VH-VL binders against q869s5r1519to1633. Designs and how they scored, part 11

Target 1, 115 residues: q869s5r1519to1633
Amino acid sequence: YILVAEDNDINIKVVVRQLEKLGYTAIVGINGLKALEIIGSFPICLILLDCQMPQMDGFTCSTILRQIEPTGQRIPIIAMTANDSKDRCFEVGMDDYLSKPVRVDRLQKTLSDWI

## First folded at step 1 (VH-VL)

Design r17 (framework fv_recibokibart)
Fold by ESMFold2-Fast, scan of step 1:
Formats: structure tokens, sequence, C-alpha cells
Structure r17 (fold): chain C 115 residues (1-115), chain A 124 residues (1-124), chain B 108 residues (1-108)
């Protein structure tokens, strides 16, 4: 499963449709707290994580996940960002980034690099 | 190519039970909720309940609670709905349909694919 | 439970005409959770419009959905013969999930 942590309806629609076109199954978390709950409940192989969300932003979510995950069980976290905060993404343990709006060719390339 | 294929028509006596199957293909079975809906002859659709194929967790419409049981077999990507203590007003076409994970309150929870339907006739 | 009331129950029109189908909810429903399905006799329902206004894949642009709160509308700008069917609105935000009783679009 690929976790899509994103709060914006249009952004979710775009990314989920693109994942389905590429043959992946998506689970959507509409905020950071829900994303953390999903990770604990389902076998997630990669996370697409919006850097800015209302209740818990992606930076905080990534920091918490990296602190609690077991050694040797690192799940790739790919930032989805509309700004130039990619350096911040790496500082909190994210592995890569995608600019919003997400393009299917960039998504496919990124997924092939990490899974 | 996503496909949901349901079992064939059934004729039952009042008081009997019926178990309808829905075989999924073309996607990751455990990534989507499976729902069941009832459509009586000449009438509209009524939601019966849902199952999370990953966990086996279920949520039923109170109208059917106590008579309906939903299960799944992940090894063959098949969902089941069993309806017990059948009454004449249970005569209907029963549909399976999939939705995205969450089950309730999700922005993109819609029934994007449906099974072909199974006619269950309850007559004396 | 949220009750969805569709009107009219039956709409008799000719090809080429405009159709307007209404769906009224007993309480406010987020537009993101309001969907429309088309069903022809002997067939399963098919997703037609989701999130009140988004056309599902392959649905012609003569179909449009609109509305918010308690009042939703499906509009067909110029009816084609294949559009005559029953249309159901559905809310998928609040358990139990509910459907309207349907509007049957029939040839006059």
Amino acid sequence: as target 1 above (115 residues)
Amino acid sequence: QVQLVQSGAEVKKPGASVKVSCKASGYTFTGYYMHWAKQAPGQGLEWIGEINPNSGGTNYNQKFQGRVTMTRDTSISTAYMELSRLRSDDTAVYYCARSLYYGTGSYFNYFDYWGQGTLVTVSS
Amino acid sequence: QIVLTQSPGTLSLSPGERATLSCRASQSVSSSYLHWYQQKPGQAPRLWIYGASSRATGIPDRFSGSGSGTDFTLTISRLEPEDFATYYCQQFGYSPYTFGQGTKLEIK
C-alpha cells in the first residue's frame, strides 16, 4: 500500500488517480494524526506526505515516525510540497520530494527509485 | 482491469439463509472496502454494510443488524454476505461494490466498481 | 440517518431537451460526500458524478453536477437516447450511507 497524507481534496484526487494509473493501491490520511494511525494499522511500503497539513504538518509527522520506527524497518517518505522547503524535508528524515501539483512522470520515477 | 463477479441467483424458503459471494480481481483486494447493497424489485438502493478485507472488521446498517454477516477470504480475493431468517421482503438483487479505504467520512469514498448483482428470491 | 429525497420521481422528456434532476438532503452534506449513479434496467449502478460536481471517467460533458449543503442537482444539457435511465444520488459521509429513491428519466 502507498500512504497518501494530504488534506486538500483536489491534491488527493490527482495523486490517487495517478497511483492507480501506475498500478498502485493508495490509502489516504487526511491529516498527520490519521497518517500515523494508518501506518500503525496497515502494511505501508511508501509514504507520500504533504509538508503542510492543519492538525499535524508533514514535518512533525515525519519527525515522529522516524523517532518511533524500529531499526531496520525504514519506510521511504516522499515529501509533497508547493514551496521551496526541500532542505527542511531532508532535515526531518524524508527521503525525496515531489513538487505540487504532482506530475505522473515524476511520480513514476520517484516510486521506481524507492520501491 | 478491475472486476467484481458475484455468485448466481438463489431461490430460498422463508426462514432459510443465503450466502452470496463477490470475487474481486484486477486490484489489491485488501486495499479497498467491500460493501453490499439491496435493491428490491422496482425500488431503489439500500446500503446493507461494509467489510474491511484487510482486518475483517465490519459495520452494518442497523436495519440488517442481527441477520447479516459479512466475511472475506483473502487467499481467493472473495467477499461474502450471508443473510439469515429470510423473509419475503428480502427478495431483491444484492450488489457488492468497492470503495476506497476508510469506510466512512472519506473525501473519495464512492462506489467506483459494482458486481453484476445476485437475485435472491424468497418464496413459499 | 440522512434521508435523500429526489424530485421528480419520473421525468418524461424527448431527446434534445434539457433535464434537471434534484436531490435534497434532510441535513447538510459535504459536497465531497455526495455522488450520483446511473442505472439501466437489468444492470448494476454505475458511478456517474462524484463529489457533487466531478464527472467519473468516460462520462460525457453534457452531464454536470452542482450544489452544496442540502440541495444538489444533476443537469443534462441536451438529452441523448442513451441517457434515459434511473439516476440515484447518494451520501457517503454519514453512516448509514443512504441513497435517494431515484429519478426515472423516460422517453415522452
Scores: ipSAE 0.000, ipTM 0.533, lowest interface PAE 13.9, mean pLDDT 81

Design r18 (framework fv_recibokibart)
Fold by ESMFold2-Fast, scan of step 1:
Structure r18 (fold): chain C 115 residues (1-115), chain A 121 residues (1-121), chain B 108 residues (1-108)
Amino acid sequence: as target 1 above (115 residues)
Amino acid sequence: QVQLVQSGAEVKKPGASVKVSCKASGYTFTSYYMHWAKQAPGQGLEWIGEINPNSGGTNYNQKFQGRVTMTRDTSISTAYMELSRLRSDDTAVYYCARQGWLTYSYGMDVWGQGTLVTVSS
Amino acid sequence: QIVLTQSPGTLSLSPGERATLSCRASQSVSSNYLHWYQQKPGQAPRLWIYGASSRATGIPDRFSGSGSGTDFTLTISRLEPEDFATYYCQQYGSYPLTFGQGTKLEIK
């Protein structure tokens, strides 16, 4: 599974549709707390993480994920963010980033790089 | 500056234990994984395991499972690797190394100078 | 366990020549998890190339990395005397983490 941590319904629909078109199965966490709940319950191979979510933003969520990473499991975290937030994403343990709006060609390349 | 300084050389008898230290400076100790690797004389590198200094969580290479223990002391920014029931084929230089910039994709970017452990009767 | 096979084991060349070092994985490895280290006698390894193709800070541009899947290459376009060392590839794609056995680059 690819975990999509995103709070905007329209953005969720677009990214999930793109992932399914590329042959991946997506599971959605509508905020950082839901994302943390999902990671322990499903075999997640990659996380697409919105850096600006309510309750727990992506930066806080990424920091917590790196601290509580399951034993023997390494999960790439790909930020979904505006260009000016890129440097902050790397500071908190994210592996790569995708600019919003997410483009299918960039998504495909990023997934092939990390999966 | 970012630096890892390891404890000095050790000579041990078969069956003993050795505990190697790795003191970090110049960065936030709890924000980077610490790895340990073995290099026997004239041989290549072998991964022993990793520790998350924030949580204390560890992951060991199965080859060393049951004989290796990794710990850390965050108050002095120091990681430890203890290897028990030493054998002659444990004679090697042991390195600590920091995982690169908060991601697995950046490799091990800072290494300690190495600690020679000699196991002889 | 992913086995990394480096070839040749020893490469004897002269300064000014091109060096090509191979690293072949027993299973596919994402290029983002393939790294190269340089080690000189008596010294700790030093990160040289990360993510198959990105030079680490301070590494001269005569060094380049390439490859994907199971076949990775480190190329030195024009050897300098300080380049003679042992080079190791390493994968982070699955546990246990593994290193290749090294390619020793020596003066002819």
Scores: ipSAE 0.008, ipTM 0.621, lowest interface PAE 10.9, mean pLDDT 83

Design r19 (framework fv_recibokibart)
Fold by ESMFold2-Fast, scan of step 1:
Structure r19 (fold): chain C 115 residues (1-115), chain A 122 residues (1-122), chain B 108 residues (1-108)
Amino acid sequence: as target 1 above (115 residues)
Amino acid sequence: QVQLVQSGAEVKKPGASVKVSCKASGYTFTGYYMHWAKQAPGQGLEWIGEINPNSGGTNYNQKFQGRVTMTRDTSISTAYMELSRLRSDDTAVYYCARGVRYFDWLSPFDYWGQGTLVTVSS
Amino acid sequence: QIVLTQSPGTLSLSPGERATLSCRASQSVSSSYLHWYQQKPGQAPRLWIYGASSRATGIPDRFSGSGSGTDFTLTISRLEPEDFATYYCQQYDSSPYTFGQGTKLEIK
């Protein structure tokens, strides 16, 4: 499963459709807390994580996940961000980034790099 | 078990407003969208709009925009649809329906309320 | 807005016969977002087929869905008395989410 952590309904629909077109199955968490719950419940192979969610943002979610993960069981976390702030994404344990709005060709390349 | 229980039938005069309730039980209320649909006598279904019970965010069909307001009360797991400036063609059964779960985005309207008949008398 | 057109509007058949119900979209709809509902008089609709071809929980295997793009079909291989109802297709692909006008199955 690919986890999509995103709070905006339109953004969710766009990304999930793109994943479906590429042959992937998505599970959606509408905030960082839901994302962490899903990761504990389902076999997630990659996370697409919006950096700017209310309550628990993506940076905080990434930090918590990296603290909880067992050594050697690192799930790739790919940031979805409107900002040119890739350095901060790496600082909190994210592995890559995609600029919003997410484009299907960029998404496909990123998934092939990390899956 | 999952249940959606709607408020009882209402008779209103033209120009009035009506507020229909939909009480959810048997699942996490904030985890699923709530949708509302209209079915006029002898007609098919028409989608009115949706509410995200977690955020309170709404999206309405343009046909009803300006006359419909959707709200929820998470403390009692109840969603509301208020339709204002009622016309004779608003006479219909109104349904609430549970939509997509956030951890399974592609699921359809899997549970429906029993319907509320709203009659606009002239 | 995507318009869904169902045909026929009414289908009169006898128990034991095969029923084929059509749903055509005014523009392409992803099969994942095309769903079918059954409604009996005086009752709320019930989810019947989701994602064009997946049966909802408890739905008999005599029901099948198929299709993609703009053309979708619901098939009942051998009608039972309890199958006589109105069937609606629905698209969840783009807002506003729309339903077809329904196909009513009637006993001949």
Scores: ipSAE 0.000, ipTM 0.556, lowest interface PAE 12.8, mean pLDDT 82

Design r20 (framework fv_recibokibart)
Fold by ESMFold2-Fast, scan of step 1:
Structure r20 (fold): chain C 115 residues (1-115), chain A 121 residues (1-121), chain B 108 residues (1-108)
Amino acid sequence: as target 1 above (115 residues)
Amino acid sequence: QVQLVQSGAEVKKPGASVKVSCKASGYTFTGYYMHWAKQAPGQGLEWIGEINPYSGGTNYNQKFQGRVTMTRDTSISTAYMELSRLRSDDTAVYYCARHPYSSTWLYFDYWGQGTLVTVSS
Amino acid sequence: QIVLTQSPGTLSLSPGERATLSCRASQSVSSSYLHWYQQKPGQAPRLWIYGASSRATGIPDRFSGSGSGTDFTLTISRLEPEDFATYYCQQYGDSPLTFGQGTKLEIK
């Protein structure tokens, strides 16, 4: 499963459709808290994480996830960001980033790099 | 038990607006997307749009863009669909339906009972 | 926009017979995103088959779904009186979400 953590419905639909077209199975967490719930319940191999979410932003979510996961079982976290915040994404343990709006060719390349 | 209860039938004149409600119970309202669909008399189903009850974000079918507005009130677990500048071809049963968006299947597992909106002079 | 075309529009059969309902998509749809609903007059649609082939909770085993790509089928092995209804296929493989026009299953 690829987890998509994103609160904006239009952004969710774009990314989920692109993942499905590329042959991946996606599951959506509509906020950071739901994303953490899903990670505990499903075999997630990669996380696409929106940096800007209400309640628990992506930076906080990434920090918590890195603290919870077992040593040596690091799940790749790929930030989805509007720009100007990519440096902070790496500081909180995210592995890569994709600029919004997400382009299918960039998504495919990123997934190939990490899966 | 999951239940979606819609407001009662309405009769409107052309040019008016109608606001249909859908009250959810039996689950976490903000955890599931809510969709709206139209069914004109003797016809099939047509998707109008969706709302994320957590964020308030919406996505509308282009056919209804500019005339439809979807909102929600999380304090009473209720979603609303308002359709403006009503025409006679807006006469239809309108349904709300829950979409388990934490799932990859994207189907409607529960539906409201429907609200008949009649537009006539 | 993905167009779903259902055939036949109306299917007249008797209880005890086999029914085969077709849904064809204008472009390829992942099986995971093709679903079937049953609707009786005066009622809301009810989820019947999801992901092309999985029966929803409580749906009798005489119903089966199959297909992939652009060609999907709903089969009822032996019609019961309560099965006479309109059946709609639905895709959400691409936006906007669309429904087929429906197949009305009626008693002859």
Scores: ipSAE 0.005, ipTM 0.564, lowest interface PAE 13.4, mean pLDDT 82

Design r21 (framework fv_recibokibart)
Fold by ESMFold2-Fast, scan of step 1:
Structure r21 (fold): chain C 115 residues (1-115), chain A 122 residues (1-122), chain B 108 residues (1-108)
Amino acid sequence: as target 1 above (115 residues)
Amino acid sequence: QVQLVQSGAEVKKPGASVKVSCKASGYTFTDYYMHWAKQAPGQGLEWIGEINPNSGGTNYNQKFQGRVTMTRDTSISTAYMELSRLRSDDTAVYYCARDLEYSYGWDYFDYWGQGTLVTVSS
Amino acid sequence: QIVLTQSPGTLSLSPGERATLSCRASQSVSSSYLHWYQQKPGQAPRLWIYGASSRATGIPDRFSGSGSGTDFTLTISRLEPEDFATYYCQQYHSYPLTFGQGTKLEIK
C-alpha cells in the first residue's frame, strides 16, 4: 500500500487515480492523525504526505512518525507541497518531495526510486 | 553561490567508456535532481537523463538506455555520468544541470556546469 | 516524444530592433513546463524564461515570453548587443525531456 496523506478532495482524486494507473494500491488519510492510525493497520511501503493539513500538518506527522518508528523499519516519506520549502521537509525526516499539482511522470519516477 | 564544476576534457577511442564528474557546492546536494545533456559540435541540446542524488534512482532517455549509467557520491557532493561503447557521434560537450522544482510543479535547470568536451576519434 | 520546432533557425537583426522567436510543440505542453535558455558560444546554457512567461533572476524586462498549448514565443522588444546568442526552448511536460533545435540570433 501507498499511503496518501492529503486533506483536499481534488488532490486526493488526482493522486489516487495516478497511483492506480501505475498499478499501485492507495489508501488515504485525510489528516496526520488518520495517517498515523493507518500506518499501524496496513503494510505501508511508502507515504505521500501533504505538508499542510488540518489537525496535524505533514511536518508534525513526519516528526512523530520518525520518533516512534522501530529501528530498521524506516518507511520512505515523500512530501507533497505547494511551497518550494524542501529544506524544512528534509529537516523533519522526509526523504523526497513532489510539487503540487503532482505530475504522473514525476510520481512514477519518484515511486521507482523508493520502491 | 551555487556552483557545478565538471571534470576536464577527454579524448577516447571508439569502443571505450568515459566517466564525467560534476561536483556541486553551495547547496544541499541531495535536495535537487541532477540532469545530464549532450551538445554535439554546432548542434543543439539533447537530454540524456537524470538522477535523484538522495535515492540514487535514475531515469534515462531511451536513446542512451543501455550505454549510460548515472551515479553519485553524496560524501563528496559529486554526480557522475558514464557513457560506454563510444562512437564518433558521441563527440560532444556534456553538461550537468541542477533541477529546481518550483512551487507550482515547474521543473527547470537553474544552474549548469561549465561542460566537458569528450572527443571520440580513431 | 514531444518534438519542439523553433523558427526561424537563424534570425539576422541589428541592435535596436524587435526580435520574435517561435517554438512549436508537436503536442500540447502546459505553459508551466515550457522554458527558454540562452547560450553564447563556448558557454553553458543559462535559464532565461521559465513557465513560458516568467523571467529568471537578473533577466532584463525587454525579454518576454508568451504562449500556450503548442505555440510559444520569446520576444525581445529592443535588441542590445549582448542579446545576440542562441535561444533554446525546452519542455518538461513529459519524458524524455526535449529541447528545440535553437534559434541563432546574429548581427546583420
Scores: ipSAE 0.006, ipTM 0.577, lowest interface PAE 12.6, mean pLDDT 84

Design r22 (framework fv_recibokibart)
Fold by ESMFold2-Fast, scan of step 1:
Structure r22 (fold): chain C 115 residues (1-115), chain A 122 residues (1-122), chain B 108 residues (1-108)
Amino acid sequence: as target 1 above (115 residues)
Amino acid sequence: QVQLVQSGAEVKKPGASVKVSCKASGYTFTDYYMHWAKQAPGQGLEWIGEINPDSGGTNYNQKFQGRVTMTRDTSISTAYMELSRLRSDDTAVYYCARGDYEWYGSDYMDVWGQGTLVTVSS
Amino acid sequence: QIVLTQSPGTLSLSPGERATLSCRASQSVSSSYLHWYQQKPGQAPRLWIYGASSRATGIPDRFSGSGSGTDFTLTISRLEPEDFATYYCQQYGSYPLTFGQGTKLEIK
């Protein structure tokens, strides 16, 4: 499963469709709190995480996840961002980034790098 | 190479329904969303809704919900838009257009049908 | 619903002049989800600029798009006769998808 943590309905639709076409199953969390809940409930192999979400943003979510994850269970976190914000994403434990709107070729390469 | 060809003009009485077809060619029909838009005489464009040809899932503009139904037939790469309980203000050119999800991750409408004039009168 | 307001409604210019067309959104729209279409009388719309600034295939270099947030602009640096048409902006940032009311570019 790939977790898509994103609050914008159109961004969700685009990324989920691309993931399904590439052969992956997506689960959507509409905010950071829901994303953390899903991670505890499903076997997530990679997280696509929007840096700006209502309630708990992606930076806070990533920080919490990295603090509580067991040794040997590091799940790749890939930032989805409309602007650069790259340095901040890496500072909070994200592993890579994708620019919005997500292009299928970039998504496919990123997934192949981390899965 | 890629094209959308729509059915011909229709004249309908108030209260009737109309079903417009949009036949796709030159690409994999199920890989792109299909949109429908309305343009009344002398006016701008209005989005009616979209269909995912792969799943058959639809999303409609609330203004048309209850009266519009979008379907597709993957065996002939054809999308349909049916509008019921027609009123005089439904007189318009209706367009189908292809969304492009797989290329840039955004949904811009890069290929359009030629349009179908629907006249609601007498 | 995001409302797109285009100005001016009609822009009268001569070939050779610069045209600037505005599209203003009622709330912020990511530039990635703001597109422009050209439509000539009796024809279907054509994708012209996507993602606020990217020219569609075959669109001449004299066309450029810019903007972010709520303010977007389509610029034609040197008008040619074939450029006189109606231009529509469109947003994909939120459902329902919406178009502006159009700017008609007409020969002076």
Scores: ipSAE 0.013, ipTM 0.658, lowest interface PAE 7.3, mean pLDDT 84

Design r23 (framework fv_recibokibart)
Fold by ESMFold2-Fast, scan of step 1:
Structure r23 (fold): chain C 115 residues (1-115), chain A 122 residues (1-122), chain B 108 residues (1-108)
Amino acid sequence: as target 1 above (115 residues)
Amino acid sequence: QVQLVQSGAEVKKPGASVKVSCKASGYTFTGYYMHWAKQAPGQGLEWIGEINPNSGDTNYNQKFQGRVTMTRDTSISTAYMELSRLRSDDTAVYYCARDWGEYDYTYGMDVWGQGTLVTVSS
Amino acid sequence: QIVLTQSPGTLSLSPGERATLSCRASQSVSSDYLHWYQQKPGQAPRLWIYGASSRATGIPDRFSGSGSGTDFTLTISRLEPEDFATYYCQQFGYSPYTFGQGTKLEIK
């Protein structure tokens, strides 16, 4: 499973369909709280994380994930961002980033690098 | 430059099969779905099916299910469409086309092959 | 399957005139998945308008698309000689993906 943490319906449709084109199964969390719930319930191999979401934003979500994950079990977190917060992504434990709107060729390259 | 180049025209007898190729260049072949469409003489376009070049998974229009097979060879960035048990109404130009699926949240077919004329006659 | 009906089937106009082409869907289609293609005789179709209203790269601004739900329109504000072609609408919302029957724009 690849977790897509994103609150915008159009962005969800684009990324989920791109993941399906590339042969992956996507599961969607519409905010940071739902993303954390999904991570505890499903075998997630990679997280695509929108930096700006209601309730719990992606930065807070990433920080909590890194704090609670077991030693030796680091799930790759790839930020989905409008370029404004790239440096901050690394500070909170995100491993890479994709600029919105997400392009399928860049998504494929990023996924191949991390899984 | 993104380009799709198809194999040349074919003349087949009823009951035969035809296999059309579509060679991609200028982009990551496995990153985009490939579609196939049919256009009979003087008629409009009809969608035949699609293939995910990364996984090999296919989805066919039920009208062609059982007679069409789509495959690909990632080592040479080439997609194939085979149509079996040919009938006279299969006479048409067949196109391959890339599913864009990028910016502006759309999945239009942005790049097309030049088309392959398949004529079915006795 | 979703049926797309285009009207008129043939539109005879002169250069300089405005063209309005209609595409009607048998059921609602998200505008994100409604596209228009141009095809000239002997050539492959070319993506012209995507997502109901966005021009593809290099398409002149005299072309515009609009619509939502079941009714979509392609408008050419001032016809040029190179615009005479067949235009197809297409939906990518539901498999099987379908095309309209086409509107042939011909010189009067």
Scores: ipSAE 0.000, ipTM 0.546, lowest interface PAE 13.5, mean pLDDT 82

Design r24 (framework fv_recibokibart)
Fold by ESMFold2-Fast, scan of step 1:
Structure r24 (fold): chain C 115 residues (1-115), chain A 120 residues (1-120), chain B 108 residues (1-108)
Amino acid sequence: as target 1 above (115 residues)
Amino acid sequence: QVQLVQSGAEVKKPGASVKVSCKASGYTFTDYYMHWAKQAPGQGLEWIGEINPNSGGTNYNQKFQGRVTMTRDTSISTAYMELSRLRSDDTAVYYCARSEYLDYTWFDPWGQGTLVTVSS
Amino acid sequence: QIVLTQSPGTLSLSPGERATLSCRASQSVSSSYLHWYQQKPGQAPRLWIYGASSRATGIPDRFSGSGSGTDFTLTISRLEPEDFATYYCQQYDSSPYTFGQGTKLEIK
């Protein structure tokens, strides 16, 4: 499963369709708290994480995940964010970033790098 | 080349149901979402809902939830919209329209429209 | 739901004149998800401008779109007789997808 943590319904549809087109199965967390619940319940191999979500933003979510993840079981976290946020993504343990709006060609390249 | 062709006009009594069809040609039917929109006489457009022809999954505008059902038949590249418990204010032209979500898209093309008249 | 308000409701002009049509959203809409459609009486709507500023295939260069956030504009630099129609803006940013009430462009 690839986890899509995103609160905007159109962005969810676009990213899910892009993942399906590329042959992946997506599961959606509508906010950071739901994303953390899903990670504990499903075998997630990569996380696409919107940095700006209600309740718990992506930066906070990434920080918590890195603190609680099992030893030796690091899941790649790919930020979905505006360009001005990219430096902070790496500081909180994210592995890469995708600029919004997410394009299918960039998504495909990024997934090939981390899966 | 890419075309959506809808079924013909319908006249129904209040309380009846109507089922409108939209036949797609010139593209792979399951690669695009199908939407339905309502336009009452002399009024603007109102989105009713969408169907993913590949999965059969649907999303409806809450205003029509409980009265609308969208289905498709992939063997004949046809989408259907059924509206039940018809009222006089359901009198309108109903349109189907295609969209693709892969890269943030729009409604193109549109079917020619189906006039549904609800009268006693 | 996002409400789109178009102004004016009716715009009466002569061929050769410039038309400016406004669409205002009740909350911010990404320009990538704002589109314009043209509709003539008895016909289906036709995609005219997508992503706020990109002309659809076959649309003359006298049409231009602009705007961001809550304020969007469709401009026709020099009206031709075939341009008289109703124009609708539409947002795809948030479900339910919504249309403005339309601006009817009519011959003076």
Scores: ipSAE 0.014, ipTM 0.570, lowest interface PAE 8.3, mean pLDDT 84

Design z01 (framework fv_izeltabart)
Fold by ESMFold2-Fast, scan of step 1:
Structure z01 (fold): chain C 115 residues (1-115), chain A 121 residues (1-121), chain B 111 residues (1-111)
Amino acid sequence: as target 1 above (115 residues)
Amino acid sequence: EVQLVESGGGLVKPGGSLRLSCAASGFTFSSYAMHWVRQAPGKGLEWVGEISGSGGSTNYNEKFKSRFTISLDNSKNTLYLQMGSLRAEDTAVYYCARDEYGDYLWYFDLWGQGTTVTVSS
Amino acid sequence: DIVMTQSPDSLAVSLGERATISCKASQSVLYSNKNYMNWYQQKPGQPPKLLIYAASTRESGIPARFSGSGSGTDFTLTISSLEPEDFATYYCQQYYDTPYTFGQGTKLEIK
């Protein structure tokens, strides 16, 4: 599964459809807290994580994930963000980023780099 | 009571403009994407466009993109459709609809009663 | 654009009879075992009402006599035994790609 942690309904639809067209199965967490629940419940191979979400933003979510994950079970976290926040994404343990709006060619390249 | 109520329709001349409103109640408005869908007299349903719950993203049927603008005000729980350069073929009932997510798919689970726009000289 | 075509345009049935409405998409709306296809009911003077989503999942509160089937391009809405309140116009809708498109509608009439 690829986890899409995103609260914007239109961005969710765009990314999920792109993932489906590329042959991946997506599961959606509409906030950071839901994303953490999903990671514990499903075999997630990669996380697409919005840096701005209600309840728990992507920065907080990434920090918690990196703190609690076992050694050797690091899941790639790819930030979905506006350009102005990408430096913060790396600081909190995210591995890469995609600029919004997400484009299928960039998504495909990023997925091939990390899975 | 979970409800959507449209208003702002009426008679307008070709080339004119109207702003439609859709007032939401009984649910957390900002948590849902919202849609405008229209229906011409005796015809089927036609999707106009959508807006995210935050108001940060919009998507339109290309047919309307240059003339219509969708916006919302979360402090008022209200969705808007600003219509410009109206034509006789824009005569329709305009519905707002809520976008729900289930089983990893999307569907319009709640609709307003509609507001009628008539474009005639 | 994805074109949704319904058949028939109208159907006359008696109370207690079975009604079958077809919907065909101009391209597949199936990805990863998910059909991006919904069914709505509309009565005169009322807004549309969701009946079925994901081609076959009945919305909460919708009677068991309504069922959806099909996959890819060919879909069917079935009403197993018509009740008086079922006489309405039915619309299919694809949610696979924008613009989201509806079929032209099938009007269910009293025979």
Scores: ipSAE 0.007, ipTM 0.589, lowest interface PAE 11.2, mean pLDDT 82

